VH-VL binders against S-adenosyl-L-methionine-dependent tRNA 4-demethylwyosine synthase (TYW1). Designs and how they scored, part 20

Target 1, 149 residues: S-adenosyl-L-methionine-dependent tRNA 4-demethylwyosine synthase (TYW1), of Arabidopsis thaliana (Mouse-ear cress) (q8rxn5r50to198)
Amino acid sequence: GKIFFISQTGTAKALAQRLHELCASNDIAFDIVDPHSYEPEDLPKETLVLFIASTWDGGKPPKNGEFLVNWLGESAEDFRVGSLLLSDCKFAVFGVGSRAYGESYNAVAKELSSRMIGLGGLEMIPVGEGDVDDGELDRAFQDWCDGVI
Short names: E, the ipSAE of ESMFold2; O, the ipSAE of ESMFold2 at other seeds; V2, 0.75 times the mean of E and O plus 0.25 times the DockQ between their complexes.

## First folded at step 7 (VH-VL)

Design s2d (framework fv_burosumab; at its last look DockQ between E and O 0.49; V2 from the best seeds 0.00; counts 0 for: pae E 10.8 > 2)
Fold by ESMFold2 at other seeds, look of step 7:
Structure s2d (fold): chain C 149 residues (1-149), chain A 123 residues (1-123), chain B 106 residues (1-106)
Amino acid sequence: as target 1 above (149 residues)
Amino acid sequence: QVQLVQSGAEVKKPGASVKVSCKASGYTFTDYYMHWVRQAPGQGLEWMGIINPSGGRTSNAQKFQGRVTMTRDTSTSTVYMELSSLRSEDTAVYYCARDLYGEGKYWGAFDIWGQGTMVTVSS
Amino acid sequence: AIQLTQSPSSLSASVGDRVTITCRASQGISSWLVWYQQKPGKAPKLLIYAASSLQSGVPSRFSGSGSGTDFTLTISSLQPEDFATYYCQQYNSWPTFGPGTKVDIK
């Protein structure tokens, strides 16, 4: 399995490391992946993928995940890639955002989920919605982790 | 030799269902998407849907949503198409057809076709 | 959905004739067009894909051309085995087929 972090300030990366520790404690092996160095064309080979993604400036992904998010968007709209490209891939997404962003609250996580579903991926649980400003981020994350494991 | 062999002709009453099988041989079954296409007697061709035999995911033509179910069995390299709530206008030859592209992807064009299965829906 | 028309609906021709069949799409499909040959009681056979690419094992007397909305299948010198119905099909989106062109012996 792979855990992708899409992070500007390190919060999503830290949560990905916590998820990795939880999985290891349960004898579940995952690789933590920085999408900056990941080849998106390899994604159809993955059978289990977890995303922890922050939303930044104007609802946009942090730079380390921009190429992967754009690739997913372009693939979902390109008929020749196929609407079943990710049909063997199970996934889940946890978003790191702030309700102060209004309509952009966790926009990147919601886009990831939409694109993965549009390419045939199987969403394991609903998008987890974390809020860095309300003091409940850790609880929301733990609840999401419990649902994944 | 690459080959798609379909189950034999069927006669059904309105309201029943039919399940047609398509056995693949001579290639790696899970590398190529499979399509279903039908042809009413004396008429043209009509696409019904597509299945990824790796994982079993499908996408069906809008006309058949809710009536067609495609499945597969990788241990026998076989795809199935089941059409329910049959009507007389479902009388047709049903073909399975392999997608041209392969490599776990598809284009929507077909290089290998099964021999066809006649399904007749009458009283 | 992308609709295809074919012209003519049918034709009669002699062995050795040059035969031209056209296919029109209701909207642009780039070069994502195939031609199939079908004989009575048989499955369709792929002749041409990507508008002009000849499938392996298909005689070179068959050729395809066109892009966008207007496409042509040409048989340069008709042979006895070429009497059949010819269908175009687009794959720019989910597949749709033309109504067919029947080629009969005169």
Scores: ipSAE 0.006, ipTM 0.561, lowest interface PAE 10.2, mean pLDDT 87
Fold by ESMFold2, look of step 7:
Formats: C-alpha cells, structure tokens, sequence
Structure s2d (fold): chain C 149 residues (1-149), chain A 123 residues (1-123), chain B 106 residues (1-106)
C-alpha cells in the first residue's frame, strides 16, 4: 500500500509518519510517498492508497501535491479515461485544514475523494476532516486511523 | 508472443447458461482491460462489456443487464464471461479482445482478439 | 448510444482499384474511430485507430481520415488479400460498431 502526504508546513507529513508507524505496529506494510516524486500514471496500478492532505490558501494543494491533484482532475474529465481507471484501488483520505478558510476548508481532501470516486476508486471510509484550529485534530486523526485499520 | 486463446464451442438449450474462457499470454495480464464482443451468424459486432483484470470490476452493456457476468483468475491469466438465461438469439461467436491502451487505462478500441467461441442455443 | 452507419453496404472492385468506405456517426466523436478488417471465420483485425493512425504491421495502402461525424477508410490499390468485411467502431464512449461494408474482388 502507499501513504501519500500532501503538505505545506509539515503537519500532513507528520501525520503520515504516525499512520505508517501505527500500521507497522499492526504488521501492515505501507510506503510513505511524497507525491512530488511520484508518477501519477502509476496510480491505476495501486490497490491500496491512503492520502493525508492539507489545504493551502485559496483552496489550493500544497506544491508537493499539485501535479497529482491536477492529474486526477484532468483524468476525471478525460473522455478516454473511463470510470473504471481506479476500479481496483481502495482508498481513504484525511484532510488537514482550518475552518477559518470557510469554503476552502479541506478543499484538497474533498477534491481528492471526489476525483478518486469518479475514477472508480473504492472509498474505505468517509473523508476524515481535521481542523488545526479547534484542538481536536489529533482525535479526528486517531478516529480516522481506527477506521482505516 | 501476445495472444488470447478461448475455450471451445458450446451447444446449449434455452434457459441454460454458458461460461466462456479467454486465456492471455505474452503480456502482463493485469495491465490491460479486457472486453467481450459477440457476433451473431451473418451479423455485425456487438460490444458486451469490459473487465479490469487487476481487481475484477466490470461494466456491462445495458442490453445484457442482469445476464452477463465477467470474472477473472489472475493466477491463470484467464478472463471468463458467463451469459445466463440463454435465448436462441444469443447464438453467436463470442470474442474476448484486449483494450488498446494499457497502463491500467482503457479506450474501448481493441488491438488483440481471441479466436472466438461459437455458442449455439437451440431447442 | 452513438450509432454508426457505413456506406456502401457492399462493393465489388478489381485488383488495383482505389476503394473508399465511409462511416458516419450520429453525433460528434472527435477522432475516436477504429477501422477493423474481418475475413470469414476469423476475428476482426485492427487496421486504424484514432481515425488515421495505422496499426503496426498493417500495409501502407490502408489509410483513414476524418473527424467529427464523417470518416473514411481508403485502400489505395486493392490487393487479392483485401477481400473482407470492414467495420468502423467508435470509442468516444462505450463502443458501438458500424454494420460493416463487404468488399468483394471482381
């Protein structure tokens, strides 16, 4: 399986490392992946993918995830890419955001979920939504991890 | 050498089912979607559906709603098509065909075809 | 679903003739059209994809053109081995096939 972190300030990366450690302690092997160096065309070959994604100002993905997020958006709108592209891929998404951004709150995580579903992906659990400003981020993350494991 | 080899001809009664196999060789089986297409005697071609052999998810033409099931076995690189509640109008040659576009994507154009399996439905 | 028509439904031509077969789609399909050749008792063979791209191993006397709704397969100099039925198929959406054009050698 693969854990992708999409992170501007390191929070999503740190959470990905926690998830990786939790999986390892349960004998579940994952690779932590920086999407900056990942070839999006390989995504259809993945069978299990976990995303931990922050939303940056203006609802934009952090730079390290821009190419992957844009690729998913373009693929979902491409008539040559059928709704079965990711049909063998199970996934889950946890978002790291702030309600102070209003409509931009966890926009990247929501977009990832929508695009993965539109390409045939099997969502394991609902999008996890963490708020860096409400003091409940760690609890939200742990609840999401429990659902994934 | 890339090829698709299908199971032999079948004769069935109306109401029965038939399961046709299609064994792939010479390429990475799970990298390419597989389609099924049939051709009634003296008639044109008719698309039936598509399977992703990596996880076995399918999409079927509406005409075959509830009657066609496609499966695969990755250990033998084989795709199966089962057509149930057979009628005489299901008499046809059934082809498996590999999608032209690999890489876990599909277009719906076919570059490699099986030899065909004749299914005859008669009373 | 997208319907395809072909014309003519059949034709007879002599070795060396230029043969033209047309395919017309009920709505725009950009360039997402395939031409297949099928000989009696055999599976179809891919000739041309994306309206004009020649498949590897197909003789250069075969060519395709068109976009949108009107497409043409051309055989520039008909050979004896070109006796077959030719089908167009769109892949702008779930595949549909034309009814075929039978080419007989006179």
Amino acid sequence: as target 1 above (149 residues)
Amino acid sequence: QVQLVQSGAEVKKPGASVKVSCKASGYTFTDYYMHWVRQAPGQGLEWMGIINPSGGRTSNAQKFQGRVTMTRDTSTSTVYMELSSLRSEDTAVYYCARDLYGEGKYWGAFDIWGQGTMVTVSS
Amino acid sequence: AIQLTQSPSSLSASVGDRVTITCRASQGISSWLVWYQQKPGKAPKLLIYAASSLQSGVPSRFSGSGSGTDFTLTISSLQPEDFATYYCQQYNSWPTFGPGTKVDIK
Scores: ipSAE 0.005, ipTM 0.562, lowest interface PAE 10.8, mean pLDDT 87
ESMFold2 (binder alone), look of step 7: mean pLDDT 94; pTM 0.957

## First folded at step 8 (VH-VL; framework fv_nivolumab)

Design r8a (from r7 with heavy chain L105F; at its last look DockQ between E and O 0.47; V2 from the best seeds 0.00; counts 0 for: pae E 12.5 > 2)
Fold by ESMFold2, look of step 8:
Structure r8a (fold): chain C 149 residues (1-149), chain A 121 residues (1-121), chain B 107 residues (1-107)
Amino acid sequence: as target 1 above (149 residues)
Amino acid sequence: QVQLVESGGGVVQPGRSLRLDCKASGFTFSTYGMHWVRQAPGKGLEWVAVISYDGSKKYYADSVKGRFTISRDNSKNTLFLQMNSLRAEDTAVYYCARESPYKWFRGFDYWGQGTLVTVSS
Amino acid sequence: EIVLTQSPATLSLSPGERATLSCRASQSVSDYLAWYQQKPGQAPRLLIYDASNRATGIPARFSGSGSGTDFTLTISSLEPEDFAVYYCQQYDSWPLTFGQGTKVEIK
């Protein structure tokens, strides 16, 4: 399995590291992956993928995840790409956002989920919605982790 | 084990409608894209339409766009083709076909037996 | 849309002979090309995908080659069950299209 963090300020990365440690304590091995270094064309080979993704400036992905997020969007709308490209891939997404951004709240996590589903991915649980401004981010994350594991 | 069985074909007059069904078994239907492909008597194959595994994306050949509607019911393992405003040139054997699970391959690894639709006055 | 032109239209051969079937695309389809076999009264059967990969259960006498615009299906030694119509199909872009077919018949 792989855990992708999409992070600007380090919050999503820290949560990904926490998830990795939690999985390891339950004898579940994952690789933590910075999507900046990941070749998106390898994604159809993955069978289990977890995303921890923050939403940045104007609803945009942080720079380290921009290429992967754009690739997914382009692939989902590309008529040459099979609609079940990711059909062997189970996934879950946790978003790090702020309700202060209104409609941009966790936009990246919601987009990731939508694109993975549109390419045939199997969503394990609903998108986890973390809010950095409400003081409950860690609780929301732990609840999401419990659902994934 | 994998089976696709089409039904609903018949003889109809131009301008009328038919619905074709394709019943799937022997595989997890809800994880596969599904297609309709037709073949006029004595002629070659023509792709007609595709529907994504969850029904959220649909694409059509220009020859049927606006007249045919592809749909699916994953709880019943059934693919449908609603054919409206039928024309003589729609006369063909209609096959349902499973989209291959291979990466980037949008070919058809399993086909049904086909059902004949004849449009004539 | 991408037009696939197959040649020859008919190939008359005897069992044991080599069959060579051609498919030419009107624009590059990379290696996103499949070959199908169809016998009278039957649905098509997938033979080759991604230009050169044999589908599950397809005998080794079937091979595919080519990329871009020019593709070949080869049957190294024809068996009686190989006399059929063969179609190429591209899946590089919508709409998906087939060639018009090559009939391989007994001489």
Scores: ipSAE 0.000, ipTM 0.529, lowest interface PAE 12.5, mean pLDDT 86
Fold by ESMFold2 at other seeds, look of step 8:
Structure r8a (fold): chain C 149 residues (1-149), chain A 121 residues (1-121), chain B 107 residues (1-107)
Amino acid sequence: as target 1 above (149 residues)
Amino acid sequence: QVQLVESGGGVVQPGRSLRLDCKASGFTFSTYGMHWVRQAPGKGLEWVAVISYDGSKKYYADSVKGRFTISRDNSKNTLFLQMNSLRAEDTAVYYCARESPYKWFRGFDYWGQGTLVTVSS
Amino acid sequence: EIVLTQSPATLSLSPGERATLSCRASQSVSDYLAWYQQKPGQAPRLLIYDASNRATGIPARFSGSGSGTDFTLTISSLEPEDFAVYYCQQYDSWPLTFGQGTKVEIK
């Protein structure tokens, strides 16, 4: 399996590292992946993918994930990409955001989920929603992890 | 056996409407994108329209935009083409075609036998 | 939109000869190109996808090559059943387009 972190300030990366450690302690092997260096065309080959994604300025993905997020969006609208492209892929998404963004709260995580589903991916659990500003991020993340594992 | 059977073709006057049906069998119709492709008598193939597996995405050739509507009823395993404001240049054999099932589009792996639409005054 | 131009319009050949069919795209389609065979009164049959891969059940005498804008279908030794019209088709971008066809006929 693969854990992708899409991170601006490092919070999503740190949570991905924590998830990796939790999976390892439960004998579940995952690779932590920076999407900046990941080839999106390899995503259809994955069978289990976990995303930890922050939302940045204006609802935009952090730079390290911009290419992957855009690729998913373009693929979902492109007829060349079959609607079953990711049909072998189970996934889950946890969002790191702030309610100060209003309508953009965890927009990247919600977009990832929508796009993965639109390409045939199997969502394991509902999108996890963390808020960096409310003091409950750690608990929201742990609850999401418990559901994934 | 995968089978696609078009019906509804015939002779119509310019400006009239016609609906084509394509009945599918032998595969899980609701998981495949479907297309219409036409061929004027003695001429080559022209792509007409596509509809995604769940009907949420539709695209049309410029020559038919605003006049033709592609749709599907997955409960009846049927693809439709509603053709309005028909013109002489719409005269063709109309084929329904199935997208290949691979993770990436790799052409049309199954075609119907075609149904002839003739538009003449 | 992307225009595919096939040449020659007609190949008049005998069984056993090599057929070479050309397809040129007005802009790059990478390797997103298919070839189809069509016999009179029949629907097209997929031969080649992604420029060079034979579809299931297609004999080894059919091969495709090329990328970008220039593509070739080769039939290494024509059999009687190979006399038909051949179309190339791109699926790089909307709208999907076909070439105008090359007819391979008995000399």
Scores: ipSAE 0.013, ipTM 0.569, lowest interface PAE 8.4, mean pLDDT 87
ESMFold2 (binder alone), look of step 8: mean pLDDT 93; pTM 0.942

Design r8b (from r7 with heavy chain S52R R98K; at its last look DockQ between E and O 0.06; V2 from the best seeds 0.00; counts 0 for: pae E 12.5 > 2, placed apart)
Fold by ESMFold2, look of step 8:
Structure r8b (fold): chain C 149 residues (1-149), chain A 121 residues (1-121), chain B 107 residues (1-107)
Amino acid sequence: as target 1 above (149 residues)
Amino acid sequence: QVQLVESGGGVVQPGRSLRLDCKASGFTFSTYGMHWVRQAPGKGLEWVAVIRYDGSKKYYADSVKGRFTISRDNSKNTLFLQMNSLRAEDTAVYYCAKESPYKWLRGFDYWGQGTLVTVSS
Amino acid sequence: EIVLTQSPATLSLSPGERATLSCRASQSVSDYLAWYQQKPGQAPRLLIYDASNRATGIPARFSGSGSGTDFTLTISSLEPEDFAVYYCQQYDSWPLTFGQGTKVEIK
């Protein structure tokens, strides 16, 4: 399986490392992947993918994930992509955001989930929603991890 | 609306250099591999070069290897072809072409209108 | 490098007739083959990708078939705008290669 972190300030990366350690403690092997170095055309070959994604100003993805997020959005709108592109891929998404951004709160995580589903992906659990400003991020993340594992 | 616009073509003498630009709009340029394809007057299509979406990999046809350099500036949505040591056989219309999003080695779904390069003494 | 041989070189037909264009590869390219249409003074237009899938906005009268080494583009009933040059292209192996083209012209 693969764990993608989409991070501007390192929070999502740190959570991805924590998830990886938790999986290793349960004898579950995952690779932590920086999407900047990942070939998006390999995504249809993946069978299990976990996203830890933060949302940046205006609902935009951090730069290291811009490429993958945009690729998914454009693939979902491309008439040449069948709705079964990701049908063998199970996934889950945890979002790192701030309610101070209002309607952009966790927009990247919500878009990732929507695009993965639209391309045939199998969502394992509802999108996890973390808030960096409310002091409950760690609890929300742990609850999400328990649902994934 | 996807648009690719080539520029920089012209008439040059053999042995000289020329740089072609391809300005992209209507899609996220930094997520697609880009190609150059050329067509000599009255002849068929010939693939020239490719550059990966992040610029990390480049491949060339044997006919241009060592003389041409493909590059890109993702901040300016621009693809480049630097052509050195030009020969008469390089005379052609040069097209830039965009890869499909699902496998970058798939067919080219969008093409520019081309720019003419004439190498003549 | 993979050589694509198109036949015939020229196909002279009338509007309403069926056109059948052939592309043969020197070795298997699986399904990684595209067809393009090119009119004088214009860039090529993608018609078919992955041997048999119609590209966006391409009329249903265009169809592709074949796999491995032998591929066919069929135009079921020629319209006046279909008189053009057609190219096949493989993207299975480097370098990418095109066939020499088949010109479809009015008889």
Scores: ipSAE 0.000, ipTM 0.520, lowest interface PAE 12.5, mean pLDDT 86
Fold by ESMFold2 at other seeds, look of step 8:
Structure r8b (fold): chain C 149 residues (1-149), chain A 121 residues (1-121), chain B 107 residues (1-107)
Amino acid sequence: as target 1 above (149 residues)
Amino acid sequence: QVQLVESGGGVVQPGRSLRLDCKASGFTFSTYGMHWVRQAPGKGLEWVAVIRYDGSKKYYADSVKGRFTISRDNSKNTLFLQMNSLRAEDTAVYYCAKESPYKWLRGFDYWGQGTLVTVSS
Amino acid sequence: EIVLTQSPATLSLSPGERATLSCRASQSVSDYLAWYQQKPGQAPRLLIYDASNRATGIPARFSGSGSGTDFTLTISSLEPEDFAVYYCQQYDSWPLTFGQGTKVEIK
């Protein structure tokens, strides 16, 4: 399996490392992946993918995930790409955001989930919604992890 | 079994309109892009239009753009082609065609038997 | 727009003979090329996808080869039911296009 972190300030990366450790303690092997160095055209070959994704200024993805997020959006509009592109892929998404951004709260995580589903991916659990500013981020993350395991 | 059945063909005068239906069965219609392909009598195949599996995008051959509208109703497993301002050059057998079931398009794996549209004055 | 040129226009052969049909693209289409068979009064039938893979239920006497701009459909030993028109189609670039067809007929 693969855990992708899409992170600007390191929070999503740290959560991805924590998830990796939790999976390893349950004998579940994952690779932690920086999407900056990942070839998006390999995503249809993945069978199990976990995303920890933050939303940056203006509702945009952090730079390290921009190419992957854009690739998913472009694939969703390509007529040659059927609704089964990712049909072999199970996934889950946890969002790291801030309600201070209003309508852009966790926009990247919500877009990732929508695009993965639209391309045939099997969503394991609902999108986890974390807020860095409300003191509940760790509890939200742990609840989401419990659902993934 | 997979089945595509076109209907609505007939003889019409130039400048008139006609709507074609394609009823699908035997597969999950809402997960596949659908196409119209036509063949003038005694001639080759010409791609006409495509609609994405969810209906969100539509594209047309230049020869029909602005005159034809492709649409679908996934709740009724039906593909449509609304043909306006018909010309003699639109005379053809019209086929509906299903995109292949693979992760990306690999040709059209099922075709209807076609419906004849004749535009004659 | 990618133009597919099929040759020959007509191929006159007897049952048991080998048929070789060509399709040339005006620019590279990689392997994104299909072959169809069409008999009179019938819809086209998918034979080959991705240049060289037989569709389900297609007899082994049909084979495809090539990539880029030059593609070939081979029928190793013609059967009576193989006398038909054959079309190539590219799906690399929009708009999707078909070749003009090659008619394989009894000599």
Scores: ipSAE 0.032, ipTM 0.637, lowest interface PAE 6.1, mean pLDDT 88
ESMFold2 (binder alone), look of step 8: mean pLDDT 93; pTM 0.947

Design r8c (from r7 with heavy chain T31Y; at its last look DockQ between E and O 0.48; V2 from the best seeds 0.00; counts 0 for: pae E 8.6 > 2)
Fold by ESMFold2 at other seeds, look of step 8:
Structure r8c (fold): chain C 149 residues (1-149), chain A 121 residues (1-121), chain B 107 residues (1-107)
Amino acid sequence: as target 1 above (149 residues)
Amino acid sequence: QVQLVESGGGVVQPGRSLRLDCKASGFTFSYYGMHWVRQAPGKGLEWVAVISYDGSKKYYADSVKGRFTISRDNSKNTLFLQMNSLRAEDTAVYYCARESPYKWLRGFDYWGQGTLVTVSS
Amino acid sequence: EIVLTQSPATLSLSPGERATLSCRASQSVSDYLAWYQQKPGQAPRLLIYDASNRATGIPARFSGSGSGTDFTLTISSLEPEDFAVYYCQQYDSWPLTFGQGTKVEIK
């Protein structure tokens, strides 16, 4: 399995590290992956993928995840890629955002979920939505982790 | 050794139907999208139809849409083309062709030998 | 639909000569262009995909170039087995289309 963190300020990365430790304590092996160094064309080979993704200014992905997020969006609209490209892949997404950004609240996480589903991925649980400003991020994350485990 | 073998061609009258089969071996059939391509005698290649590796997507050339149906049975490694309401202009050698690479379309890397369909009064 | 126009229709050359085949698309197909070789009584054989990538097992004398609307297949030094018909094909949009072919024949 792979845990991808898409992080601007390090919050999503820290949550990914916390998820990795929780999985290890339950004898579930995952690799933590910085998508900057990941080749997106390898994604169809993955069977279990977890995303911890933040949304930044204007609904844009953090720089380290920009290529992967764009690749997913382009692939989902590309008729040359089969509609079930990721049909062997189970996934879950947790978003790190702020409701102060209104319509852009967790836009990257929602886009990731939509694109993974459009390519045939099996969503394990609904997108988890964390808000860095409401004092509930830790509880939202823990609830999401409990659903994944 | 990848093999694709078409069968079911023959001579039929206009308005009749034929079913073509393409049997695949030497590769995992369910990993690859499959196409039919035809070539009228002395003419060039014409793409006819595609079915995705899992059967979830099908597309047709306008010249055959509504008359031809592409399908596959992954448990039998077989691709099909049901051709209804045949016309003289459907006369051609019909090839089955495999997409390349794995679960992607970047060309057709293996082709069958073709089967001749002749539509004549 | 996207029309691919190949030129010349026939290219008469001797073994050892360089062949240059053109394919022009009616609108941009980016790099989504393949080249095939076909000999009489045989199925087509994939040579080049994505405009410039050699398919597995294709000799280095075959090369593809171009993007957008203008594409070229080059055979650097013709061998006797290279005399055949060559087709370009686009897969940028449905329906998929082929060019009408260029016949490379022995002079």
Scores: ipSAE 0.022, ipTM 0.632, lowest interface PAE 6.3, mean pLDDT 88
Fold by ESMFold2, look of step 8:
Structure r8c (fold): chain C 149 residues (1-149), chain A 121 residues (1-121), chain B 107 residues (1-107)
Amino acid sequence: as target 1 above (149 residues)
Amino acid sequence: QVQLVESGGGVVQPGRSLRLDCKASGFTFSYYGMHWVRQAPGKGLEWVAVISYDGSKKYYADSVKGRFTISRDNSKNTLFLQMNSLRAEDTAVYYCARESPYKWLRGFDYWGQGTLVTVSS
Amino acid sequence: EIVLTQSPATLSLSPGERATLSCRASQSVSDYLAWYQQKPGQAPRLLIYDASNRATGIPARFSGSGSGTDFTLTISSLEPEDFAVYYCQQYDSWPLTFGQGTKVEIK
């Protein structure tokens, strides 16, 4: 398995490290992956993928995840790509956002989920919605982790 | 080890029909779109038809529309080309070809060795 | 239908020389262009996809460049096994089409 962090300020990266530590008892190996250095065309071969993704200003992905997020969007619209591209892949997404962004709240996490599902991925649990401003981020994250494990 | 093996070629008269088979092995056949490509003796390559990995979409070259039908049986790892109303200009080696990469079309990474169809009066 | 025109029709060179093959499209195909090598009696072999990416197992002496309508396959130093016919192919739109081929032969 792979845990991708999409992070501008390090919060999603730190949460990905916590998830890695929590998952240590699984039979499936997990790697923490910076998507900047990941080849997106390898994603269809993955069988278990976990995303911890923050949303940046204007609903944009942080730079380290921009290529992967754009690749998923382009693949979903590409006539050359089948609707079952990711049919062997189970996934879950936890979003790190702020309700101060209104309609952009956790937009990147929601887009990731939508694109993965549209390409045939199996969503393990609903998108986790973390809010850095409401004091409940750790609780939301722990609840999401418990659902994934 | 990826392998594609065409069969069913032969000599037939104009107006007759012929079916080509392409047997696949060494990969998960149902994850790949498949194509037929032909090559007249001493000539270049001509794309003929495609079928999507689940069989839901098919496209044909104008030269064969209405006469040729592409199909697949994913349970038997087999691609088919039904060729009706054959003409002399259909004389060619017919290759089956696999889309690359996995579940995508960015070229054809594996080809069979081809089967010869000769349409002669 | 997008027509691909390859030039030259024949390229006569010696081993160790640099080969430059051209493919021009009748309209833009973005970077959706592949190159194949074919030897007599054999099926084509994928060399380059998406204009510039080498397929798995293809030696580094093969490189592709270009976008839009003008594309080039370069073989930096010809080996004896590189004398063959080369085809470009577009997959931007249906129907898929191939160029007519460039034969690279021993001078």
Scores: ipSAE 0.012, ipTM 0.561, lowest interface PAE 8.6, mean pLDDT 87
ESMFold2 (binder alone), look of step 8: mean pLDDT 94; pTM 0.954

